# Designs tried in a protein design chat: VH-VL binders against Protein-tyrosine-phosphatase MKP1 (MKP1). Part 13

Target 1, 143 residues: Protein-tyrosine-phosphatase MKP1 (MKP1), of Arabidopsis thaliana (Mouse-ear cress) (q9c5s1r149to291)
Amino acid sequence: ECSKVADHIYVGGDAVAKDKSILKNNGITHILNCVGFICPEYFKSDFCYRSLWLQDSPSEDITSILYDVFDYFEDVREQSGRIFVHCCQGVSRSTSLVIAYLMWREGQSFDDAFQYVKSARGIADPNMGFACQLLQCQKRVHA

## First folded at step 4 (VH-VL)

Design v26 (from u11b with heavy chain D31R S57D R107F, light chain S93D L96Y; framework fv_unasnemab)
Fold by ESMFold2-Fast, scan of step 4:
Structure v26 (fold): chain C 143 residues (1-143), chain A 122 residues (1-122), chain B 107 residues (1-107)
Amino acid sequence: as target 1 above (143 residues)
Amino acid sequence: EVQLVESGGGLVQPGRSLRLSCTASGFTFSRAWMDWVRQAPGKGLEWVAEIRSKANDYATYYAESVKGRFTISRDDSKSIVYLQMNSLRTEDTALYYCARDRYYGSFYMDVWGKGTTVTVSS
Amino acid sequence: DIQMTQSPSSVSASVGDRVTITCRASQSVSSYLNWYQQKPGKAPKLLIYAASNLQSGVPSRFSGSGSGTDFTLTISSLQPEDFASYFCQQGYDTPYTFGGGTKVEME
């Protein structure tokens, strides 16, 4: 249920976000909650939270927040921490942000980064609007 | 290279205040979690307080024995962590260490200063 | 708060001996347990983190084991520089808590 997609990045859904034991046993130190309007920061005294209000809709603008998210991931990595990124099911919102990070950091294409994340978490499936935005980001970064 | 130096200890009467400082060098202080740990004469170690990094909104945590009396803070521009100690009690008499908190499978303190002595006595 | 019970409080040993120190947590701390060495007049030094990981520069005669509530620090062949106090510490939850310490002294 809790999928390791990089040394310092784990992805899951609300079921994992509610389970302090699973989070601690995976060494999680930071949580990026993509659904602050649905899920509270369950364990504020135990983990460091950053909350976003992302709708799983093709019209949601993820491009505008990507560099802030990347800075947060890099800060956690520099601290030797581990971040758990979640939405409701760990299918679209959370996986889209992680795919974007791998594209940026490793210079991967959208398809390569998506296939890599999907190999670690089989249910990963960005909505069409997120996929389109990430393809546009690929064009800018690799052109 | 990586070094922590505590200062500010001394002799104070019960009910008074004292502020400890810890100057860090040789690492990226702004990203580190910093702790204070104390040791009473001839006794064991007691964790006192922790302050996290800016990425964690400078979250602070305290041992129950000092909660409401002690305040941990930091100045990233100077690479200093502070411990403000108010309403001091004789039980607060100890050598106070500054330590860097790291994570890898556990939260642990990998670098320690030499400590600064606080004596609370009438 | 998680209480850490360390035993024994002291042990008398000779150079070459195998020394075992134990630490028990009042609740499961998974593998979030660390061991420190402290010599008289000196600051503590990290020996082992996350139950079994040896800190760089620490001699291989030191080893840690255990998970959940029961943990052990072993010194396989005691050397003169190993006569010191040893402390366990849980890094699972704040407040972080230390064991009461074990003094390893010469027999």
Scores: ipSAE 0.007, ipTM 0.632, lowest interface PAE 9.2, mean pLDDT 89

Design v27 (framework fv_unasnemab)
Fold by ESMFold2-Fast, scan of step 4:
Order: sequence, then C-alpha cells, then structure tokens
Structure v27 (fold): chain C 143 residues (1-143), chain A 123 residues (1-123), chain B 107 residues (1-107)
Amino acid sequence: as target 1 above (143 residues)
Amino acid sequence: EVQLVESGGGLVQPGRSLRLSCTASGFTFSDAWMDWVRQAPGKGLEWVAEIRSKANSYATYYAESVKGRFTISRDDSKSIVYLQMNSLRTEDTALYYCARDRYYGSGYYMDVWGKGTTVTVSS
Amino acid sequence: DIQMTQSPSSVSASVGDRVTITCRASQSVSSYLNWYQQKPGKAPKLLIYAASNLQSGVPSRFSGSGSGTDFTLTISSLQPEDFASYFCQQGYSTPLTFGGGTKVEME
C-alpha cells in the first residue's frame, strides 16, 4: 500500500510509516510526515524526516506551505533520494501535496495531476477544500 | 507567567550517570514539545534531545553525539521533563537548558528557555 | 545533518549603527530559520522565527529576511542593550542545528 507516484515520490498511510521493511525495500531515504501531531518519526536513525501538522479539513490552509514542500521534494530528488509522503490513510493530506507538486513541477492541470496520482494510488481523494485551493493555485501560477 | 526551571546538575566523574529535571509552570505542559539544548563553556549552542506530547506518542529524538547514552522522558502529572545522562564524557561538560518547542507551518522554534543547570564531567 | 555557517564571528559596532549578520545552510531549510539573542550569563531569547516573524515583545529594529540557504538578521539602529551574541538555528528538520554565533561588541 506504498504507492510509487514518481521516481522519487511514494505515498502511503501510517501502516506503511510504521513498517521499516517496506520503507527500506522501496529504497526510501526521506519521509514527509503530514500528521506530526498524530504520528511520530518512527525510524529517525534510518531516514531523514520532516513533519507537518495538517488537519484533514476543508478549512486547513495548504497553500501557505506548498513551496516549502516543493523545496523539500526537489532537495530529495537532487540527492537521488526517495521520499515517502504519508498521513493517516494516504487519502487526502499526503496525496494533495503530491498533486500540487506535479502541477508545479510538470505544469499539469489539477485534473491531470489528480488522475495521474489516482492511477498510482486508487484511494487518493483530496478533500474539497484542498481541491479548491489547488485549483486556485493553478490559476495564479499558470494564468 | 511561563517558567522553566532546570535542576540536577553538578560535578560527576567520567563514566557515571546524572539525571536532569526541568519543572514547567504557566502553560499546558502536556501539550508542549520539550527540548534540551547545551552550551559548553565559551562555546555555542548544541541541540541534545526532544520529547513530543502524548498526541505524538511521546516520540523522542536525539543528537548523534548522545544517542544510546542519554534518554529524555517526561511526567505530565508533575509538569517535568527529564534528561537521564549515562556514560558521561568530559565532552558532555556544559550548561544544559530546557526549552519549549513550537512549530510554525512545517518548521520548529524554541520560544521559552530556562536559566540552565551546569554539568561538569571531570576526574 | 544540516550545517549552519554564521558570519561574521564577531563585529564591533557603535550605538546607532546598522548591523547585519548572515547565516548560510548547507542545504535548503526553506523559510525555517530562527534567530536568538544571548546576553552574558543569560539564557538565549527568541528574536525571530521562520525567517521573518518577529517574536512578541522584540523591538521593531530587529528584522529577518531570506529563504532557502541564505538568511540575514538586521538591527537597523543598534542600542546599548543589543551588545550580545546572536545565533541562527534551522528549524527545518531534526537534528536541529545552530550557527556558531556572532558576537556584537562595543567599538
């Protein structure tokens, strides 16, 4: 349930975040924990961690952190690393950040990036507020 | 009035153990992430350890220099964070500060510091 | 680990001077760079968090800027109480790491 979305990006939930064998088998070097208030950084000696405190709520402001997250993804990519991005179930918070990154990096529309992520991880489903925020980001960056 | 008060420092010989305490008051301690930061005489600051809240399963993090020797823990009922220091080395000689950890966006900062407790490791 | 390089290690200045201190990270820390002031015999005091956010109670003559790897702390008009050591700290990822410090001393 560790889904490869890009060469350097994997998505999952807490069950995978707790499983060192799955993480190592997929060559993970870095972990972006989207739910720092729920999940600890389980294997700090084995992986490089960064934690976010994102509520899975339409009112959560993800736009304020997007470029910080993009910087992190690019840093990992430049090091030939692989990042595992997770929230509780790998449905909304973690997938929203990855969708945003693909929109920014590849110049994709929200719909194209979302469909791409969903093809790699069928349960991907950003909450309505996140989807609206990403659509607004698309208009500001690309228009 | 937010306060952190460290205690337990002293003179100890190499290879021995010492436990530091930090008593918190004036805020909801159980929700806070707590850090230990040390400063060797005349030197800069070095982050040592962090313990998160119950909401984060009391997750703990350590600097490589102290991993396996130091253990951070907390007692929310007493509003105390501890640093158990084992196998002490002369290089551990420092003023040890307790600090409250905060986050902003996806980053961390320490907004309140105690006055520190001195640990001298010498034969 | 992210290494923080702080410059200069010391600066001599007079009251009323504009003082700038720089901090460089070995890799991007986005905007998550904090500044602390430490007076002799005292604990560090938070001045600025997340590059540019002034901590409540800190005088407006202190300001921070930068992103990525390069950051600056500026004191627009140095006051007598500002003679102290200043430390940057990346709050981007554990282990948290500090710069070596800059001592601002009287000319």
Scores: ipSAE 0.000, ipTM 0.550, lowest interface PAE 13.4, mean pLDDT 87

Design v28 (framework fv_unasnemab)
Fold by ESMFold2-Fast, scan of step 4:
Structure v28 (fold): chain C 143 residues (1-143), chain A 123 residues (1-123), chain B 107 residues (1-107)
Amino acid sequence: as target 1 above (143 residues)
Amino acid sequence: EVQLVESGGGLVQPGRSLRLSCTASGFTFSNAWMDWVRQAPGKGLEWVAEIRSKANSYATYYAESVKGRFTISRDDSKSIVYLQMNSLRTEDTALYYCARDRYYGSSWYMDVWGKGTTVTVSS
Amino acid sequence: DIQMTQSPSSVSASVGDRVTITCRASQSVSSYLNWYQQKPGKAPKLLIYAASNLQSGVPSRFSGSGSGTDFTLTISSLQPEDFASYFCQQGYSTPLTFGGGTKVEME
């Protein structure tokens, strides 16, 4: 399932990432591949890609890349594009980045942003390490 | 006013090289994707090459007929896109247009075109 | 590559006529089909994008329809300035490909 989480942000897993028809039917222009070491950029000439190499592990440091990710989401929005953010199943890595973005842009708490994302995508479930990092970012994302 | 102006066309012998330029004005060039499209005398349109913006790592794409011979590039400081054409063949004879790429949803189209520059490859 | 077949290759028409041009894709292109007009000695001009959206400044007598593999461009009441060539283009997949063109000529 390709879940619309924000006006210009969609989330899914590899099943959607490798299905050009679903991506095109949802109006996707840009793809943020969170698992470049697992999934290739399937349709390089047809979409704009940015790839990250994120492990779904509590010890992975996502805070160091958040501002670069936010800049990319904002660039896509300014171009009137739609970005599809994916990992393997669209559960932890991709949803954690989108939760962080909503916290930053809307000034939401982690809990509010997480519940918002979960209402759009029921399987959203950041791993415990990502959740802890985002709770810390709750104080720092706007600093 | 959004405008694209091509230059650099001319008469060249087979096997030679030629560089086309397209100067843009009236929009934020650095954010735009740019294309070259050609039209042989009395024939239809053929997409040749595309270059994306810095945000997309200046990615380039080519029609199979020109791969390995043509190189598209850009200079954002001058608002110019280039097409370097090497190993020219008589079938490369065409009017070459510069065009600006746009998208609506996932659909790609060209909304602004220059007047074109003529390339004739003949002995 | 997606092949675009355009028909007819030419049509003779009179001012006031309804003109329909057809474009067929070798595979589904969703609704991502564009139409251009080209007059002799001039660059192509965008008329319609994404099957049915009129480009700003294009007269309402032009309309596009279709999805999947079959698309049409309709000129409801042909005007003197509409005698030109028309090309469809699929925007679904790279490489971008064009139809062979339709020349609308005065009868």
Scores: ipSAE 0.058, ipTM 0.704, lowest interface PAE 7.0, mean pLDDT 89

Design v29 (framework fv_unasnemab)
Fold by ESMFold2-Fast, scan of step 4:
Structure v29 (fold): chain C 143 residues (1-143), chain A 124 residues (1-124), chain B 107 residues (1-107)
Amino acid sequence: as target 1 above (143 residues)
Amino acid sequence: EVQLVESGGGLVQPGRSLRLSCTASGFTFSDAWMDWVRQAPGKGLEWVAEIRSKYNSYATYYAESVKGRFTISRDDSKSIVYLQMNSLRTEDTALYYCARGDYYGSGSYYMDVWGKGTTVTVSS
Amino acid sequence: DIQMTQSPSSVSASVGDRVTITCRASQSVSSYLNWYQQKPGKAPKLLIYAASNLQSGVPSRFSGSGSGTDFTLTISSLQPEDFASYFCQQGYSTPLTFGGGTKVEME
C-alpha cells in the first residue's frame, strides 16, 4: 500500500506507482522513482518525476546520492507538495532513502528512524549494505 | 583480468534448441546484471535478454522477438550466465555476445565488458 | 519501445578530420545514452556512458553531448585506429535499444 511516513513523504511499490487514482487521492505532486530502469515514469503529464537507478544490493552506494535526494525532498516540502517515493516493493531502496532523510532532518539515530518508518510501513527492511552505510553516516554526524 | 567467455554456439536446424553459456571471471559476478546482445551477419546490435542479481530477485527481461522462446538464467556459484534458445528460427542466426551491465549514478545502464561472442547459425 | 535513429549510416573521412555522429530517441531518455565502438571482427567497446562521460582508457578526442532526444558523438581529430562502426544505446528503459550504427570509413 501507499504509506504516509512523514508530513510530505509517502512510500510504496510499483503497484501504487502504476495507480494514478491512489496517487491523486493522496495528493501526490512529485514522485521519486528509485528504480528508473525497472519502472518507467508512468504519468509524466500528471506528476513531477525524479528517477534514480538503485540496485537493491549491499554493494550499491547510496551514501553518494543522499544529499541530492535530501535537496529534492526539501524542495518539494517548500512547495507544499507531497512526494511519493517508490522502488519495486517499497521494502529496501525507497525506505532506506526516507530513513536517511529522517536521520538527517530530525537528528534521529538509524534505529529510531527505521522503527518510525517501520511503524508506518511494516514491510520496511533496508538491505544490510544500506543499513551499514546509514549507521556509518550516523557515526559521522552524531559522534 | 575481467573476462567473459561465451560458448555453446553452432549450426542447428530450425525448430531445434541450443543453450549458450558465458563464464565470468575477475569481478563479483553475483552482484552484476548480465545481458545477451546479438548481431546478425553484417547487421547492427540487437539486445536479447537481461538477468539481474539475486538482490533484484533474478528479474529477467526479453526482447519481443525472443519472448516465450528464449530463457536467460544464471548460476552464481559457477559465475555462469546461460541463454536457453528454443524453437530456433533462421532469423536467430547471429553472433551472440555476453555483456556485463553497470550504471552511472541516478541512471544510465550500459554494458562495459563484452565477450568475443559465440556464433549461432540456424539453417537446414 | 524506444526507437534510436542514428545518422549518418556511413561517413568517409580522412585522418585528422572532425567526425560528428548523431543519435535521436523517439522519446526523452534524459541523459541515459551510451556510445560504443566496434571494429571489424571484434566485440563492441564502451566509449561514452550517460551522454558525456568518457570511459576509462578512451582517448580524449572522443566526446559526447546531448540530453532528452538529441545526442552527438564527436571525434575531434580522427586517427587511423578510429575507422570503425559506432552505435548509440539508450539505457533509460527496457527493452534496451541500439541505433542502427554509423560506419566511419577511410576516404
Scores: ipSAE 0.007, ipTM 0.588, lowest interface PAE 9.4, mean pLDDT 88

Design v3 (from u11b with heavy chain D31K D101E R102G R107W; framework fv_unasnemab)
Fold by ESMFold2-Fast, scan of step 4:
Structure v3 (fold): chain C 143 residues (1-143), chain A 122 residues (1-122), chain B 107 residues (1-107)
Amino acid sequence: as target 1 above (143 residues)
Amino acid sequence: EVQLVESGGGLVQPGRSLRLSCTASGFTFSKAWMDWVRQAPGKGLEWVAEIRSKANSYATYYAESVKGRFTISRDDSKSIVYLQMNSLRTEDTALYYCAREGYYGSWYMDVWGKGTTVTVSS
Amino acid sequence: DIQMTQSPSSVSASVGDRVTITCRASQSVSSYLNWYQQKPGKAPKLLIYAASNLQSGVPSRFSGSGSGTDFTLTISSLQPEDFASYFCQQGYSTPLTFGGGTKVEME
């Protein structure tokens, strides 16, 4: 249930976020909680947390926070850390942020990045609004 | 040059209060997690308290033996961490070290001061 | 709280000897155990973090191993400056806890 999607990035849901043993056994050092209004920082004495307040709704604006998220992922990577990114079920919110990062970092299309994440985590499924926003980001390269 | 310097120790009677200070230099203090660790004469090390950075809302954590009596705090503008010790007991007699935390999945202390001695006795 | 049990409490050794110190946690701490050296009248010095990672500036004769509940610190060929006390510490869960220490004495 805890999926390794890159050398330093892991994705899961609330069930994994509540399990210190799973997090520690995967070498997690940092946690990006995408659902701060639903899930607390369960082990704030044991991990470095950053919390976001993202609603799993097509109307939620994820584009405005992408650069801050990318900076955080890069900072964790540079420190040889491992980040666990989660929402309620690890399906839409958390996977959308990781897909966006791979598009930016590796220059991949949305479809390629999505398929890559889906190969590591079969349930990955960004909501329609998130998918449209990421496709819009991709289109700016060709505008 | 990375350095931690403790001060404020001394001889105090049971039930009294004492405040320890630790001045940091040579690193970005405001981003560091800071600890107090004590060592009773001829005994081992005992973790006492921790204070995190502003990014972690200055969260504080304490050993059960001192919870409710000791308060850790910090002043980032002066690069100082404090330990306010109230209701002191003879069992609190120890050399008190200030230390900086590092992290690699495991939380460890990578920089230590020389310590300041607290003796609680009549 | 996680209890750390360290053994032996003391060991007599000569220069050139191989010294082994063990540490046992009351519950699994994964690989998140650290080792410190303390010389008389001095503050502790970090030797090894996360079970097996040697701190910069620490001689290669020091090594750590283990995971779960059982950990070992080894000094492959004891030098005069290695006569000191050694402490393990779990970095897995707050509160942080130390072992009781092992004193490595001459002779």
Scores: ipSAE 0.007, ipTM 0.624, lowest interface PAE 8.7, mean pLDDT 88

Design v30 (framework fv_unasnemab)
Fold by ESMFold2-Fast, scan of step 4:
Structure v30 (fold): chain C 143 residues (1-143), chain A 123 residues (1-123), chain B 107 residues (1-107)
Amino acid sequence: as target 1 above (143 residues)
Amino acid sequence: EVQLVESGGGLVQPGRSLRLSCTASGFTFSRAWMDWVRQAPGKGLEWVAEIRSKANSYATYYAESVKGRFTISRDDSKSIVYLQMNSLRTEDTALYYCARDYYYGSGDYMDVWGKGTTVTVSS
Amino acid sequence: DIQMTQSPSSVSASVGDRVTITCRASQSVSSYLNWYQQKPGKAPKLLIYAASNLQSGVPSRFSGSGSGTDFTLTISSLQPEDFASYFCQQGYSYPLTFGGGTKVEME
């Protein structure tokens, strides 16, 4: 349920976001809430939050926020923190942002990054629009 | 070398205000979380307040005993963290330490401390 | 608030002795308990963080153990410079809280 995809990045859904014990036991310091319009910042006194309002829709523009998200992930990494990235189910929105980050940071193709994340979290499945946006990012920036 | 130097302490009357400063050097201050911890004469340690970095929207946390009266803030350009103390009470009399807050997973610890600045609230 | 109960309040010991200090939390703090040393007139110094991690530069005679609610700081062979006060602190939940302290005195 709470999937480790990198030393400083964990992915899950709302069930984990509501479970302070799971978050604490995994050493989480920061939480990126991709569904701020649905889920509140459950434990503001215990974790550092950043909330986004992402719809799980092919028409949602994730490309415009990618570099801000990457900067946040890098800031957490430089602080020796661990970030938990979540949406409602941990299937599309949260996994898409993590896939994009791995593409950017590791210079991986969309397919390689997606398969890597899927090996850590079997239910990972970006919606078609997110997948298409990340493939376009691959063409522009990465090989 | 990492250093924290507190200043601004003194003798003040109950109900008055005082501002403490802590100047940091030897590390990337803008990325660090900073705490104030106090110690009353002959007593133990009491955590007072914390301010996080810009990456955490400068989030602030306070002990219940000072909430609404004290304000923690920072100036990253000068590497200074402040503690604004309003409506001071005799119970606020203590040596006030500035400390760098570091974390391991989801837990906080203070790895570097200043020498402290003394605040005496008395009539 | 999580209350930290530290015992004993003081202990008399001689150089070479094994000293143990206990800290109990009113609710689970997982492994997020830290230990500090304070000498008279000086600021606290971090000894151990997250229950068992020895801070860089701290002698190996210091060790920490425990999880949940029960924690122990051990000094395996007390040295003259170890006569000081020791404080535990939970870093699990705000507000952060300290134990009442233990004074290690020369016997």
Scores: ipSAE 0.000, ipTM 0.549, lowest interface PAE 13.6, mean pLDDT 87

Design v31 (framework fv_unasnemab)
Fold by ESMFold2-Fast, scan of step 4:
Structure v31 (fold): chain C 143 residues (1-143), chain A 123 residues (1-123), chain B 107 residues (1-107)
Amino acid sequence: as target 1 above (143 residues)
Amino acid sequence: EVQLVESGGGLVQPGRSLRLSCTASGFTFSDAWMDWVRQAPGKGLEWVAEIRSKANSYATYYAESVKGRFTISRDDSKSIVYLQMNSLRTEDTALYYCARDRYYGDSYYMDVWGKGTTVTVSS
Amino acid sequence: DIQMTQSPSSVSASVGDRVTITCRASQSVSSYLNWYQQKPGKAPKLLIYAASNLQSGVPSRFSGSGSGTDFTLTISSLQPEDFASYFCQQSYSTPLTFGGGTKVEME
């Protein structure tokens, strides 16, 4: 399923990333592919792509890429575009980046942002390492 | 008529920086996607980086081996694409080609190449 | 990353021979596969794009076929100017990747 999380942000997995009609029907203009080494940029002629190489592992460092991802989301929003963010299943990698963005942009706690994303996409479940990294980001901002 | 001319190559020591330029002529540069492709002495071709057009928000893509060290950029007013190479390593030694990445008939391909500029990284 | 495996790495041939070069992708690239020719000391030249489309100005003795993961470049009757290296390249996904190359050399 393709889940709307914000006016300009949609989340899903590889099944949606492969489905041009679902992407077009949701008005998607940009795609953030979190699994570039696994999933190709399926429709290069139809959408603007940015690819990341994130493993769904507690040891993966997502903190180092967060501000680059935030800048991309903001660029898409400023262009009145819509971005589809995906990993293999739309459970951990893609949802973690979107949760981080909401924390940054809206000043939300990890728990509030996670519950909000969870309400839009019931299967959202960041792995333990990603959750810990985002909680550490929260502590630094609110300390 | 359509031409790409690379410049800026040379001999540099490891850890230093070098900036390559590629000047385009004979086509609407601002609409084109531009790539850098390198070839180490006696080896095959390795894609390095791509910069897309303004219509694609100047999106940039990099090979993992150069990510964080190299930056591709462009100046549409001068029809030049650049490759800023920082923290150079001996394995960056190669002939660096500039190429036009063309979209046509739902296909992407590099149809115009420059003659290349040589970068040698040694102490 | 999509890995492109090219074979053979080299082939010795005579003028008039039929030469076949193969390229295999580690995952499907649909028809987003290009072939380039490179002569010694020269820049690569596009021969074939989208697996089977002959670039303008390229002789008809060159042909490409395949889709998905397996691709072939054929030179039906080798000419003196065809002694060169040949590279496949996928344009399906970034990072763009090339095959290791095939050197076609005189016997």
Scores: ipSAE 0.000, ipTM 0.503, lowest interface PAE 16.9, mean pLDDT 86

Design v32 (framework fv_unasnemab)
Fold by ESMFold2-Fast, scan of step 4:
Structure v32 (fold): chain C 143 residues (1-143), chain A 124 residues (1-124), chain B 107 residues (1-107)
Amino acid sequence: as target 1 above (143 residues)
Amino acid sequence: EVQLVESGGGLVQPGRSLRLSCTASGFTFSDAWMDWVRQAPGKGLEWVAEIRSKANSYATYYAESVKGRFTISRDDSKSIVYLQMNSLRTEDTALYYCAREYSYYGSDYYMDVWGKGTTVTVSS
Amino acid sequence: DIQMTQSPSSVSASVGDRVTITCRASQSVSSYLNWYQQKPGKAPKLLIYYASNLQSGVPSRFSGSGSGTDFTLTISSLQPEDFASYFCQQGYSTPLTFGGGTKVEME
């Protein structure tokens, strides 16, 4: 399933990442591949790619890359593009980055941003380490 | 109103170079994706090259037949797209069209505006 | 590369006839197929984009249909100005590729 979570952000898994027709039917212009060590950039000549090497592990450090990801989402938005964010199943890695972006951009709490993403994509479920890191980010919003 | 005008064609010897220009008017050139499409005498259409906008990092793509020999580029301040043709071959002889690429959903690609073309003849 | 096979190469027709041109892709192009008309000595003109959408200013006698690999351009009642060459083009992936063309000529 390819889930629209914001005007310029779509989330899915590898099945959608391999399906050019779904990507093109949704007007996708940019792809953020969260699993570059597993999934290649399938359609390099048709989309603009950025690849990350994120493991779906509680020990993976997503905090260190958040602002680079936010800059990328904002650049795509400013260009009136649409970005497809994916990992293997569109459950943890890709959804965690989108949840973080909504927290940052809209000033939402983790729980509010998570519930919003989950309403657009029912299987969204960040691993416990990612959830903890995002809760820590929430606490630092004023500092 | 919306117009594309090609120039720079001519007679050139095999192995030499030629640069084509396409001047755009009547639309926001900097946002548009631009293409070169050629047509050999009495033949069909062949897509040659594409250059995207700044929003797409000026990405360029080429037909395999011209890759390594042709370079597409643009000057947004002048609303011009160029095609630099090096190591020309007799089979590059064609009418070269400049076209604006457009999309309905943002990833479906078609050419909605075409220039009248400029003729390139590669012959000794 | 996606190969576009267009048929027939030419068709002889009279004013008022229904003309059908087909285009077949070597792999699925979803609905990303476009049709162009080229009159003698003129640049190509977009007729139909995204398989079935009529470009503004194009007469309603032109229609497109199909998806995946098989596509059709239909001219429901041929007019004198419709004697021209027609080309399909896949907009699904780079490199963009055209069909070989169909010449619609007077019977």
Scores: ipSAE 0.006, ipTM 0.587, lowest interface PAE 9.9, mean pLDDT 88

Design v33 (framework fv_unasnemab)
Fold by ESMFold2-Fast, scan of step 4:
Structure v33 (fold): chain C 143 residues (1-143), chain A 124 residues (1-124), chain B 107 residues (1-107)
Amino acid sequence: as target 1 above (143 residues)
Amino acid sequence: EVQLVESGGGLVQPGRSLRLSCTASGFTFSDAWMDWVRQAPGKGLEWVAEIRSKANSYATYYAESVKGRFTISRDDSKSIVYLQMNSLRTEDTALYYCARVRYYGSGTYYFDVWGKGTTVTVSS
Amino acid sequence: DIQMTQSPSSVSASVGDRVTITCRASQSVSSYLNWYQQKPGKAPKLLIYAASNLQSGVPSRFSGSGSGTDFTLTISSLQPEDFASYFCQQGYSTPLTFGGGTKVEME
């Protein structure tokens, strides 16, 4: 399913990423592909793509890319665009980046942002390593 | 003043090459997607090629009718977009416009600024 | 490729007339349809984007409507400067394609 998390942010898996009709019907203009080593940029002519190579592993360092991702989300928002963020299942990698963005943009705690995303997308479940990194980011941003 | 100024058009024989230039001013060129659109004498508009910004790795796209013969490129330091046209055919005869691409938040792409065009005539 | 069909190809009208131009897509383009005006010897000028959004600086007598495959451009009260050619363009899918154009001529 393609889940609307914010006015300009949608989350899903590879099944949605392959379906041009669903993407166009939701007004998607930009796609953040979190799994560039698994999934290609399916519709390069129709959408703006940015691809990342994130492993769904507790040892993957997502903190090093967060501000680049936030800049991308903000650029899309400033253009009145809509971004679709995806990984393979839309469970951990893509949802972790969106949770981080809500923490940064809206000043939410990890728990509040996570519950908010989970209410929009019930399968959202960041791996423990990502959750720990976002909790550390929470301390740095609010210190 | 936001402007696009095309140059490089002319009369050329079939099979030869020509390079068009489009100089931009009055906006942040490096962020813009730039397209070439042509119009044959007395006919309608036909999209030819697109080059995206650095954020999209300067991705390029072509109409099937010109693929393999035309190459679009850009020089952000000079605010110029180019169209290199090889193996020209009589059906390439047209007024060539440079245009800036914008998109609305619902995903539609449109051209908000156009140059005055440069004429390319391919004839023996 | 998505084919765009415009009708009529030409229309004769007088100042003050209501003019309507239609555009049909060979498949659904959602609301991703734009309209341009072109005067002889000049470049096209954007009038309407995303079916119904008026471009800044374009007079309010111009309006657009429609979705899916059928779209309409309306000029509610034609002015002397409106005698020109009009083109629709789908922004839904590459390659981007244009309608054949409609010439609005003085009667």
Scores: ipSAE 0.007, ipTM 0.611, lowest interface PAE 10.9, mean pLDDT 88

